# Miniprotein binders against Primase homolog protein, part 2

Target 1, 337 residues: Primase homolog protein, of Arabidopsis thaliana (Mouse-ear cress) (f4i6e6)
Amino acid sequence: MSENVPDHQSTNGFSSSDFFVPEEEAGKKVVLSKLVTLMRKLSEQGIDAQNCPPGVRSCLICPKCEVGDSGEKSLTLYIYPDGSSAKWTCRRKCGLKGVLQVDGKLVSKDPIGKVERKITVESIKLEPLCDEIQDFFAARAISGKTLERNRVMQKRIDDEIVIAFTYWQRGELVSCKYRSLTKKFVQERNTRKILYGLDDIEETSEIIIVEGEPDKLAMEEAGFFNCVSVPDGAPETVSSKEIPSESKDTAFKYIWNCNDYLKKASRIVIATDGDGPGQALAEELARRLGKERCWLVKWPKKSEDEHFKDANEVLMSKGPHLLKEAILNAEPYPLKS
Short names: E, the ipSAE of ESMFold2; O, the ipSAE of OpenDDE; V2, 0.75 times the mean of E and O plus 0.25 times the DockQ between their complexes.

## First folded at step 1 (miniprotein)

Design tC3
Fold by ESMFold2-Fast, scan of step 2:
Structure tC3 (fold): chain B 337 residues (1-337), chain A 96 residues (1-96)
Amino acid sequence: as target 1 above (337 residues)
Amino acid sequence: SPELKKEIEELLEKVYKLREEALKLWQKAEELGDPELIKEAERLFEKILKLADEVKELKELAENGDTEKLKEAIEKLEQKVRELKSEAEELEKKLS
């Protein structure tokens, strides 16, 4: 209506605190802002500093130590009073030590103490598969049932939809690898390097290793659930050097990270791509896993001059029964080369 | 050689024990608040971490290495352990 709202003097004007803060209060707000940034960066290192006051030493459970049932608080964390930096040291045998600055880069004295970033489906904004992506896989003879079992999802990056291969370990999402329909690949940063489908081999003594995530899905269509894919591409050639130590074997870190799963296998079937890099990958895997328990898949002929490249191509062209036959006909890995 | 593998494992245990000693010295240096002693303790700790990595690498190589070369490497690492233990003892005297 045409009712005149009475002028209320107490709603007129601005408080000085809205536009001007005394230096003492401004300094306190600056410290708080730095602390928020610092705590976020500490969380990225696996250090939960929520209940750690600045200027005092706090004792926490070390993110690197396997304390198990002991629950020992061996990690000493010190946050500087100005919120500018933090330092930590583990008093146990792991010796984890680091220094972090709000405006600086992380300085770790123990590289193996670098903590993997924790992710969730929600935090990396994954969404259910649209029809376009489902049709893409259907053309490759991969069913919606297989996609659902393996929790294949998608992500929107700008105006493009990419396939999200979710990497799980003991029921927890630890990594994610994105694949565009134009075959561009990107992986979530600072996440744990593991084999795709790792939980599928935890209770098996016989394991199949393939080169790509679509090949792992193809193996399920053939009835093989005890299959994993390597997360990274194949090398161009086999290294002439001895196998690096765990800390230096960065290209095959996923083997070391999954050793608890791999060491108990009595038989490992290597079903990598039939090309040069795929053959080099097979040799690098057999070299690390032990050739005596490894078996090598030879892909069937496609033509006089060509063999099928991988498991998914066999599935698409010849169906699940022939793919199953190719795996069952794997030959012992050559011990003399 | 199973004997050489045992020597390398015993050497790694000695390095870990030295690591624990260095951590205590570093904590003591921080409590005293002397910047130079803190730097010295931190540097000692870093040297011990590097030595631990070298011993672990030798353990992995022991499966495929020449026995004579492995013995030489073990002797060299044992000497580094003695040198770092001496540095720890000198630092402990400065912190007392």
Scores: ipSAE 0.000, ipTM 0.097, lowest interface PAE 18.3, mean pLDDT 79
ESMFold2 (binder alone), alone request of step 1: mean pLDDT 86; pTM 0.840

## First folded at step 2 (miniprotein)

Design c5a
Fold by ESMFold2-Fast, scan of step 2:
Structure c5a (fold): chain B 337 residues (1-337), chain A 96 residues (1-96)
Amino acid sequence: as target 1 above (337 residues)
Amino acid sequence: SPELKQEIDELKEKVRKLEDEAKRLKQKAEELGDPELEKEAEELEYKIELLKREVFRLELLAENGDTEKLKEAIEKLEQKVRELKSEAEELEKKLS
């Protein structure tokens, strides 16, 4: 497909009844107007057609191939002489193709598909856990058995060793989140957003959702394997707006991506942090998942004036039996919160 | 009420038909190979899943409760069905 435009859907329906004066050069003015609109629309797609004359094939750098061949002009753009449409094709491995109509919707075909960046343990340079990191988790009552089961690893970033929480789906590494010992977080870019521990809930009708990856590990120490954590931070407040569409719900994209797992659950126990943001996260999760099947964990008192913040703190301070009790004592999610 | 139960059953049937339509549109978008239309179809499918959950909640409410509250809830869900049916019709036009 380098010369032929692929068959595509078109809604271009402009009528000549909109013309009031028949001029022998009227068609040239109409073409220029269409070209201006077409070039603007191409720019919105990341294609700079400013120096691309109509009726001639122009070679441009493909935006999707930059990682593999940043210097080569592999994208062929053709603007039709009448200014009605443009088509493009990349000759490289990405296989990008597209057609755009002046008075129609963008139609594009990408034979590579919607594949997000693929990573491997080797490509992102993950290492087995050193004693320092194992001791860090032992101090938090998280065992080497739990770390191994969850494939927790480490990475060296700017001479610092950070914890690597590896995210898996059906035995394939999908994404990775890094945590410093001083609680700074970084995620691998352009990787699929999913729940941490996703494979652990594929066969379960009851699931537990926690806020942090260490809390998921703490749940396993208490005997709960049907547990996942959210990959991102908690919101400061609950949104007053309707739930956004998939493309606009960027903060909760992991809910959309894991819907096949989540819709199977008959009971969802929400065990987020006890602070304000943790409570806001619980509400955002419940309103997306359905409050009627959600239960909320209330963390036990630490003192007369304080409650434990999260599952890991309960585990460290009170042990696995009290953590298990807190989960089993979850209350139905409030109808108005 | 037997009358309200019938209205809820009719609502469930409308949602089921809408779900089948959304799956058909998603398959057509995949055949076309347009990533934007595939996303629109997937978004429509997810909105219908959310609607199914609301209908399930309505059934649970109907077993326990207030007929006045149920009538209002049925009307709101019927409106959502009409809105999603309109979105499905627009997507079908883009796929034709």
Scores: ipSAE 0.000, ipTM 0.096, lowest interface PAE 21.5, mean pLDDT 77

Design c5b (at its last look DockQ between E and O 0.01; V2 from the best seeds 0.00; counts 0 for: pae E 12.5 > 1.5, placed apart)
Fold by ESMFold2, look of step 3:
Structure c5b (fold): chain B 337 residues (1-337), chain A 96 residues (1-96)
Amino acid sequence: as target 1 above (337 residues)
Amino acid sequence: SPELKQEIDELKEKVRKLEDEAKRLKQKAEELGDPELELEARFLEKKIYELKLEVEELEQLAENGDTEKLKEAIEKLEQKVRELKSEAEELEKKLS
């Protein structure tokens, strides 16, 4: 590819033009340097401005508020074109606003990234399920009774209705995970990370851990109510390192947050997805929870050379009895793996 | 008009090539590890994406049959393509 190389850093010679930058180019470089500094400082305050051009107002999801009604981006960020400062204002009732100058002054009360938000069904504007979403779950063999018991709700984001999986601890809403019908996911930012369905294991000696919220719902169709799902995705591979301390175990924070529930269990059935990442998740869970009290589910064959991926797929294809059998046939987790 | 439809298709191809160029420049900036150039590349990519959406809206305008408004819109977006192409060329010089 030949683009002509007219820059002043030509290797053909060392002249004054190779060592000096025109004044206008130097001015743009100074502004870019200020913008880099400003972006770093915004990131330190929990504001992700990677795609926010200077000189225009950019709308972001407010970290202090919930996701907003229908996914509204209620935080307005403005970055001054000279890179000298940025300001932001939330248009919702929370009243969040601040100014950050490149020389370091911040006028916001709290750093956004350090605050664990408290939410309610009303404050994040969750709605009862519409027929479309109930039909979506019915196609997955999940009944309206199961949806009602788990307080599955919906939210309008822009012109779209999304599924709202509500996370509860001792009767209080703690977090919410949204799923579009096209498989896009978002979690309420800066909320406590806990297991989905946590209150269902509060006083149980046996628990079942699945990878997704639909799998937790599927377990109920098979008669298992003592089931929780992880709030995050599976790791790609098992870490070879020692288990990190609580403050450093970010990816598995929910295990630490839910220890009071998990420590009571004498038997933990791990029923994560049957693929490589799901097996890695199972190992990471088992080594944190204690392999001696863990059992592992192996999903039944889908065909001669494939296995079902997860609990919901088994339920949809083979019904609740085969799913129940898979759980009851869980094997002790290998101590040497 | 078939002639204006062809101009829209040519404009879409110009934007596609510019999009590919911007992605290459972003990768080069990341390989150098220069935060200022990475930021500039990211802004360029966003502007090109917004231009892509504007060009795609021309097909809706063409279905309305308003030839004069369509011609005006095409010329405006061709100017934006030239401006962003110049920005990409300046960024590439800095990445050399």
Scores: ipSAE 0.000, ipTM 0.348, lowest interface PAE 12.5, mean pLDDT 80
Fold by OpenDDE base, look of step 3:
Structure c5b (fold): chain B 337 residues (1-337), chain A 96 residues (1-96)
Amino acid sequence: as target 1 above (337 residues)
Amino acid sequence: SPELKQEIDELKEKVRKLEDEAKRLKQKAEELGDPELELEARFLEKKIYELKLEVEELEQLAENGDTEKLKEAIEKLEQKVRELKSEAEELEKKLS
């Protein structure tokens, strides 16, 4: 009687404990991935959203407004909690507004990713100066020769003729700034910001920086060809903050864009306006350029109680010799503000 | 005048000594790791460099034969040398 010992096949039932990752965790991971992608895409739009929590209205500095005025957090950013989209709006006059979708097209009316638009004289419809605009400069003691050398042109905009200050870099037209006879300034949209007269300083160790394009032209009448002007006007006040990194220094992006030229300078004469904004600009320039390289022009007295405001006013009122003397008498830029 | 040429050569030597002093002060500020004092030293070097250029221009003024203008220019530059020496001594006190 052979006892059939039954082979107990131990079926090792590997209970696949299906780790039900709760649908909530999978959902959270998807939202987090969307948020990371959204933040990257916002950064590509010049919007630093790193410290902007989803579902909250964050106030940021406007990457379009920072170009001129005080470090006001005028840009309102809202990131949706689901990471699907973000919207921004500037509360200032720049009107910067956009919507970014993670999975969708950037519905930014103003893509802040300013692909620098290539322009030509022909493409922006610049024309030679008419007699009226030549007379306008002649009344400012600026010669037709200086206008021609600096490629000052005009543009017809509707029924108005505007002065066109052309910005060149290495013989290419990079930007243009339009001035109406009513002193309204408009810069050519989505163009690179550089100093006016940048090519004049490519090979010079000494640079003069003025505030306005007319002041740059006035310096040439005084015999200074090594002069540049800033594309954006003076700030109202000096920033109490440290100098921002290049990526954050949007107001002075023109300095960074010209850094290769400005690095060659051993001497930098700051000849900004004599007013509070011009003094604030002088300090902001000197801090970025190195105060040890900077000199400051003091405008001569106009009367007992008044000084000339700018280089062009000196030129108009006293002529090129006194302007030259004011530049030659530039003082070392003070280390202490 | 041989005398005025000697005064110009003496000015050049005073400027060279100021250049060496400002360089020493900058190096000392760098060694201390004080960026403000380093900046002050660089600023002094720059003022001395401008003084050097003005002293080099005296040679051209000497060739033009205007002895009175040359004397006045020398005296003015000697005053600047004294001022820059005083600035260097003040910086040295801050670095001490």
Scores: ipSAE 0.030, ipTM 0.497, lowest interface PAE 3.6, mean pLDDT 84
Fold by ESMFold2-Fast, scan of step 2:
Structure c5b (fold): chain B 337 residues (1-337), chain A 96 residues (1-96)
Amino acid sequence: as target 1 above (337 residues)
Amino acid sequence: SPELKQEIDELKEKVRKLEDEAKRLKQKAEELGDPELELEARFLEKKIYELKLEVEELEQLAENGDTEKLKEAIEKLEQKVRELKSEAEELEKKLS
């Protein structure tokens, strides 16, 4: 049984609290306000500091190298007790480290120490697809069922509606890529670079790689669920240089980030665009993945002088049967230039 | 037409100024740390780049011999310039 001690009151009709606000109490309010702001800013960077007392070192799961899985708590977080700043360092190979000031911008002290931002459907203001976007995809022979399965959404930026391709890894939203109806692309900042549809290939021995998210959706209309899209554009030409190390291979970071998924595949079908950049992308992918397990799709003729460019164009023009046939007729990737 | 070529040159200059403004707004949004405003600025930059390509295409097709069709195309691109300039001004207000 707990009992509160009653407050003391002055016999002259005035208390000390009527005449003086203690500096100590005012200072405590300022510190609490700063800590609340600091914890919100840390959360925006993917660091959940709710159970981390100021003034002590806390160990957390690193948002860059381990999320939501059984593993070592490699991220050390320190929140300054005055609420002015916080700093963190990961002890694992990712080397994540940074400093955040309550009244300032996030400061990263390491080129590889970027904090991957946590996003949710709510935090990035994604909306269910309107009829306009549903009709846009229907014209491309992509069904509402396929859009729903892949959790395709939309976002309103100013007065413009853009398509939101949501990127998932093990049931968690890790990135989002926006496509305007005029084919302009923007990705969420400071989010992890992975393949679109990554969870669809976790348990598959055969993988199909396409160039664009609409092509991944087109593959599903043809009955192929073991398909992923690259998140970035194609290079103009193939590099004559050796493949860069993981830290320097920024253009193909998504390959390195998804290596645990890709190394399991016994057969990889490369179904990139038929144009020059698409062919260059195919070569860059094959040289990284191992040409000996790669197959290349050659798109069918559109006319005497033209070939279809990609999976979605084949689907729109010739339907899912011909698209399926084109994938099944993939040829072994050339071992010589 | 020398007169139409002058109008196209004026469009190019307006687009260049919009490109510079969009880059400034993008940097300001990054400094504020507002990811929504940064996305808005990045889309604005891409829309302006598209306008730049349309102006370049119009310049390449200036020899088509259809003066009325070229005049209509210039008027449409001039309208796009006004719309994107308005978007840039609204974004600047949000960043303030």
Scores: ipSAE 0.012, ipTM 0.539, lowest interface PAE 8.8, mean pLDDT 81
ESMFold2 (binder alone), look of step 3: mean pLDDT 87; pTM 0.846

Design c5c
Fold by ESMFold2-Fast, scan of step 2:
Parts: sequence; C-alpha cells; structure tokens
Structure c5c (fold): chain B 337 residues (1-337), chain A 96 residues (1-96)
Amino acid sequence: as target 1 above (337 residues)
Amino acid sequence: SPELKQEIDELKEKVRKLEDEAKRLKQKAEELGDPELEKEAERLELKIERLKWEVYKLEILAENGDTEKLKEAIEKLEQKVRELKSEAEELEKKLS
C-alpha cells in the first residue's frame, strides 16, 4: 500500500482556529486581561505562574513548604483557560490548597485533582512483546514494524499477559492502557489523558481519529501515519446538553488536553466504529472539534446484511487497499440539523 | 479516464478561483471591521477547503474507481461549487 498516497503534510494557506477559545479579538483581549490579573493575584499568594500555560496542570515549588536544594515541585497549579480562576494543592503534608477567582475571592482547602503521576517503562513493569502477542497482531494484519514504531509492549498481570498501549507526548511516556486478549481494559491511574499516537499529529494539518488503539495501528498499515485513537470508549448516546466546560467535560478530557494539536487541523476524518456508540462518539467529537472541518467514514459492506465494524476488521478481511479507499471516501460531516 | 481526468482538473481550477475569491472577501470583511461578516467569510473559506480535499480525494480514486460512480461524484462536486459561489456572491452583497 501507499501507492499514490497524497502528501498529508501540505498546507493550503488556511489557518486553524482555537475552537475552545473565541476567535474574536475582543474575546481574546478579555481573556488576556483576566489572565494578567489572575497572575498578579497568584503572585500575591507566593505562586509564580509566569511560565504556567492556562488549561494545563503545572508543578511548582510550594511557597509554604519551601523545599530546599532538591527542587521538589510539589505544588500542582491549574489555571482555567478563560482566565476566570486558578486552583492549587500541595502533594506534601503542608496542607496548602486554594482557589482564586479573578473577581478577587480566595477560597482555601478546595482540592485540585491529583498530581499527574509520572511513569516509566521500568516503574510500571512493561516487557518487550513475546511471540504470542506478535502472532496475535500478525493475525490482525498488524506488522512487527508498526508495533515497534508505536512502542507497543506487554505487561504480566497475575498469570495473564496483557497488551500495553503506551501513550507518548513529545517523547515522554504519559500514560498506558492495558488490553487483555479477551478485551478487558485497564488504564494506569492518575496519568494524563491524551490521544493515542499524539506525537504523530503534531506536524500534520490533516488528522484521522479512530476509536481503538488497534484501529490506529491498522491505519498505519494502510499508509496513514497522521492517525490518533481516543483513549476511552464511546458513549452510548449523544448528549442533548451544551458542551460542558473543561472542568465538567471529564469524558472528553483528552480533547481539552490535546487542544494545541487539534486546533491547527484543517481537516479531521472521524473513523469511529460503525455501531451506535461509535456513531455517538463521532457526533460528540464533531460538535467539539467543529463540524465544518470534519468528515465521516462509512465502513463498507461485509455482507448483504452487515457492515464492517472498524478499521482493523476492514484491514483483516479486505486488506490495506480497501481500508485506504474507505478513508478516502469519507463524506463531509452534515452541517444542517 | 482521460476525459474524467480533464473534468477533475477543471474542478480543481474552479475551486482555486473560488478560494481566491473567498480570501478577497475575507480581506474586505476585515477592512470593514464587522466581526459577523468576518466569521461568515471564514466559514466560507472552511467550506472551500473541504471542497478542495474532496476534489483531491476524487483525483486519487479515479485511478481505480467505477467510472459511473466517479461521474456522479464529479456532478455532486460541481453542484457544491455552484452553491459556494452563490454563497460568495451573497457575502459580497453584504460587504458592499
């Protein structure tokens, strides 16, 4: 495969918008003004947030603990992207916790979410893939080259070997999701929620989003490297409510955490599962990412009465050429209600 | 296949002209300082970007696709070009 593959790196001169922040200059100025005020008030509390980007949890030296030459960054600070508020907690026993709003109220003892846990291959006891797991993927038309490129590993839990999908951001291991051969899933606790394959979309203007990690690997076999998988499952139904604020949008936290990668995309191909939950996931993604730049993949017929479920099934049954064709046949996301 | 390739090249040229027109309209909207018209021009640019990718996809699929399905796809894209050109004309009237 890869025959006559288009250059997905090409820029067409269109600039991407920040879809989680208003595009209007007035809105941007208001947010910046609030952030300046918030940073000043944080400084008054002994918190230097100068290098802390909004919308991301940052680790700082606690002003109460004043950890010495060790430089332990025990204070977790979160600044809301709209500049409205900030919250912090120290993971040490000093008891420092607080919330500050731009309108001037300081609230103590409000817990910030737990510090994102740093993991390494060694600390979570990941192992190189054994022949059994390599054969499992070979049966699914996923090559050792693709597994190696994506740093797929394994972990032994009790007497069972599970597949370890390693989540990386800028060359650092951020999270890990385990899949048993019987489709039981477990994720590492207190780790950053991001898209699987995030580094693969950092320099691309076109992005493909799939539902499962095996589907991301299947896309790569078809010649699509600009592909990411959602880390969690699909919702059963689409919400009738407005898109939640960042603090309340827990099910889609990975979108918020990856906004810098997603907002620059000129085209997003949504290739989720063909079942009801997969269709609901596609709609939830499109409403957050902007329907105008989204395309939907319709999986081909498997028989007279059924369609293929996902990218990996198409790859296994029909090969990389038909999978590539299915992606290229994606249709624009409907814009009318 | 030679006739289909020519029709696709003609579509690409129509889309390129439409893209240039949309950029001109966006510049006019920015000069007027009307944020709603700027958003409308930006939305038009996005729709044209979508159309560009659909034409590019069609070009790739034309190598191995059913000729009748390809002709139908070309007709649908020609219709989209007409719709977006009408949208551009409406925007230009609002900018005058």
Scores: ipSAE 0.000, ipTM 0.172, lowest interface PAE 20.2, mean pLDDT 78

Design c5d
Fold by ESMFold2-Fast, scan of step 2:
Structure c5d (fold): chain B 337 residues (1-337), chain A 96 residues (1-96)
Amino acid sequence: as target 1 above (337 residues)
Amino acid sequence: SPELKQEIRFLKWKVLELEYEAERLKQKAEELGDPELEKEAERLEQKIEKLKDEVKELEQLAENGDTEKLKEAIEKLEQKVRELKSEAEELEKKLS
């Protein structure tokens, strides 16, 4: 017998593939369907046109010139009077320009904005893993095969050996995060912020998001390769404010930078830490990604009074099959704000 | 259709559950040391991989908005899920 599919299907947000405007429930209704579609597509380009009336030229902070512009409104946006198309041009170094039609193909010039520092394994002096680091991961039930597939390396900083989590996008090294054995973190400066393991989700419609790089490796031990980790720490609390525009959403810049990967996902399993900050991270992710396609992992009980904190702890204590079970038992994300 | 997308999500979940069961059964067969049961478990895993590919094709069809063909395809994959679940249950009986 087939399971009864719940008849209570909330389609909240489903009609919009609007990745950058996930708070549609609280949003003011726009009566013109063309303008709504145009605004969504502009938002996908990082252009917040909410306060830009059609038929008038508006000056905005360029999303590609970055915060370094310090409030200079270098982006000129013009929305045609019928709301069916828009054009924009940045007057600064980035040279961002484009034309967008509601029912047409986007035409834009690649942004010349902020120059991200190019790195290589050699330029940042990464080394193959020594026995000490391999033993560190073995104690966490993470195999050499998983470390090798994820290109985990090491670096010597001030006579201390640190773990190097290498961040790749389409086969190119774009960032690196260092973790000491005493859980201190350092990131390479002026490098692109992306999700750890980004190339692993390029061809998947289902994505798992975890909080730490070791959790991503633990998921792989459980057979889940469609997993990414956030590059930064979790917030202490959920913001009561609306989601910032791309230029102001610096804490979650990695979401904006990975939008082409994330917008394709039909199901996103959020498996962040079970503590307060991890729960706040889950909420911040769900509000940006769209709660209707998100599932939340509830970590199993460790004792009568305590739950496991993260995927790596479950793997270490209960093994890969019980970790897999926890992920498969993810529940739909609550739609109540 | 939101309803069809949710039905596809439930199919994906059921396929992942089958994958978990097949891996568990394969480990039991290896522990038992029965070569025929190990082969049966491997055949089950192969059928599940094929089913995963068919679900990916279903997702691509869902983007084209042909609702009647989608409903028919979903029903066929639901039937394959039931068949593989039955095969897994029979294998589990042999491993007990």
Scores: ipSAE 0.000, ipTM 0.091, lowest interface PAE 25.1, mean pLDDT 77

Design fA4 (from fA3 with L26Y M27L E30K K57E L58I E61R Y65F K68E)
Fold by ESMFold2-Fast, scan of step 2:
Structure fA4 (fold): chain B 337 residues (1-337), chain A 81 residues (1-81)
Amino acid sequence: as target 1 above (337 residues)
Amino acid sequence: SETKVTIEIRGESPELLEEAIKWLVYLAKKLRGEVKFEVEGNKLTITVEGLSEKVAEILARLAEFLAEELGVKVEIKVEEK
């Protein structure tokens, strides 16, 4: 701020025992008070900042990472010198990062938290779809009506036009995922992980889960509006470990974040890709959602030796009626491994 | 508006030609083209007019993909009118 005028009340009179401190000393006390509060809040997040001076980057052992005998100091913590905020980032695979502010705004929502950044169409500079992107989707048998209903947009990055899949929750823009025409993917930073098309399943008892955003759009062309896509890619293999707790289940955070929607479903149709990773994704989803309410789509044969890979490929090759038939013929998920 | 696409498909089964007709008509409607089709024996000719050059290229690629999936022979011609 260029101007900071402290609000204080005038007195109608004052006691002869009243004391005033110089404004400079009072300002220092305010900063110290903020720093104490900030360090307490960091401790609540599992970060011990006792030996971390403000205004300097400090390296700490990440509480979320698996470390060797001595541990790598992979967590970088920075406390702003005015005591207003702190930020941290882990350089390793766990991806732990967060920001918190002393005034309670943009605080972490979990002990090793992430701050969810608020975005708008304007703030991330999204544009209406140009003819080139419309034609790209038409080649995939996805109509302008479907693109408009799902609020698909575009963004210009270094003179390249990328597709913007906008993620909405109760009419608010929560996240955005960018897809280049060469199949490179980037997500908006520090935004909440949710299912694509989440608002479409808020009032449904049956839901369909697909692997990619284009598959969700293809399902709509076949008449299925109760469909969502996972926001991240599929795992290579199924984990042999037990399901992690919510705070540690980072790869499937979107399931936990959308639990209020998912717990309402009496039937969940899993229509992920037919390849190995897609099958692994189906198993990981079913074990979290409850196999007893899950159904699995088996994609039809493309040839004697091949099956169609996903919903969009079936739509492009066989049309919306045969895609609809494949979904309606989903089989109960096996209850025994 | 200025580009015409002619797609000639030859198949051995009337059922495969019927499926190809339905799918290509669906795609042409999505692409906002004017569609004419003619069936003569086991040969289907689809003519789509009123397309931009870029959209015509997309339709031609989709027709090739569909023909490969159905195991039929396809000949595609793209012409600026």
Scores: ipSAE 0.000, ipTM 0.146, lowest interface PAE 23.1, mean pLDDT 75

Design fB2 (from fB with Y6W L8V Y38E F45Y V47I E77Y)
Fold by ESMFold2-Fast, scan of step 2:
Structure fB2 (fold): chain B 337 residues (1-337), chain A 81 residues (1-81)
Amino acid sequence: as target 1 above (337 residues)
Amino acid sequence: SETEVWIVIRGESPEKLEEAIKELVKKAEELRGEVEFEVEGNKLYIIVEGLSEEVAKKLAEEAEKLAKELGVKVTIYVKEK
């Protein structure tokens, strides 16, 4: 038997409801999103499609042809009505023609072509940690055991000793980031951009992402080994533009480079800094990784008017048990509303 | 604790998408869920809130079955605090 429900009259068509987003409106939003993507890609080819309706042939000025006094519109553009693709052909001798399709998938395979510099501990002159650096971390409640497991080292740059956060992929050193005790940063040049602690998430289905390498170490003190840090800083604001293609998404190249590790995760806990840039980073990560599998950490209060900034500050002030509790209390990633 | 069901649809044709949204929303509302939509690129999210863990799991199973009957590829997540 079929379900007997008190159905409102009218079928075969999508009509609005007063209670939620209508089915017709949701379908139109998906098509609109695809059309916006196509228009952006067409613009990159020098084709302005703003006033070109889908499903009909439009005539435009060809970006490759020289246009004389005639102002002839020699480029024929057709945008498919489902928003899936667009095609164009110039009627003049320039031979310009092309097809564009909607692109919204993460690349599962790294592109071959860029020769990355290979480094070793010896070639970049890394040293074992001195007592000064060990004491620096001890004051932050980071143990020697955690430093050793994560292969934290040091480097002498000019007259200064800096902390060396070593970046490993499948047992090989691929990059290194240096942090001074005065919070200045330097990265090894021409090296692969990956997440800090990447090998720690190869065998896990749940991943924690933090903003800084010290926060990754703090998570380990709280018993979380399935944690990675972003290698670069946070953006000041969230971009209103669609996610760039892999070749143009330079600020988040590490996401693309680590896609094989990230795409298999069933749960991603985002534990970035509580400030504005940290919140913007969380949103940029969620929109690339998929909001459906993302969770946000809200840092606990340290006073009536102030929250802790990051994982390491919670660890230093409240210990590993409260830090663990904050992670376990992560909330589902919210909607953009 | 409160549980949410996220139904993710990628790259479907408008015809299939319209029918899938209609049937999935109807099932969510039958189970007393509150439905919200979000669009990002070629992805549509149907988010159902206000569910107990038991009801959320039932919705996930029914939604998976319904999507298969409609020939629509979905990924479903049950998000419990």
Scores: ipSAE 0.011, ipTM 0.571, lowest interface PAE 9.3, mean pLDDT 79

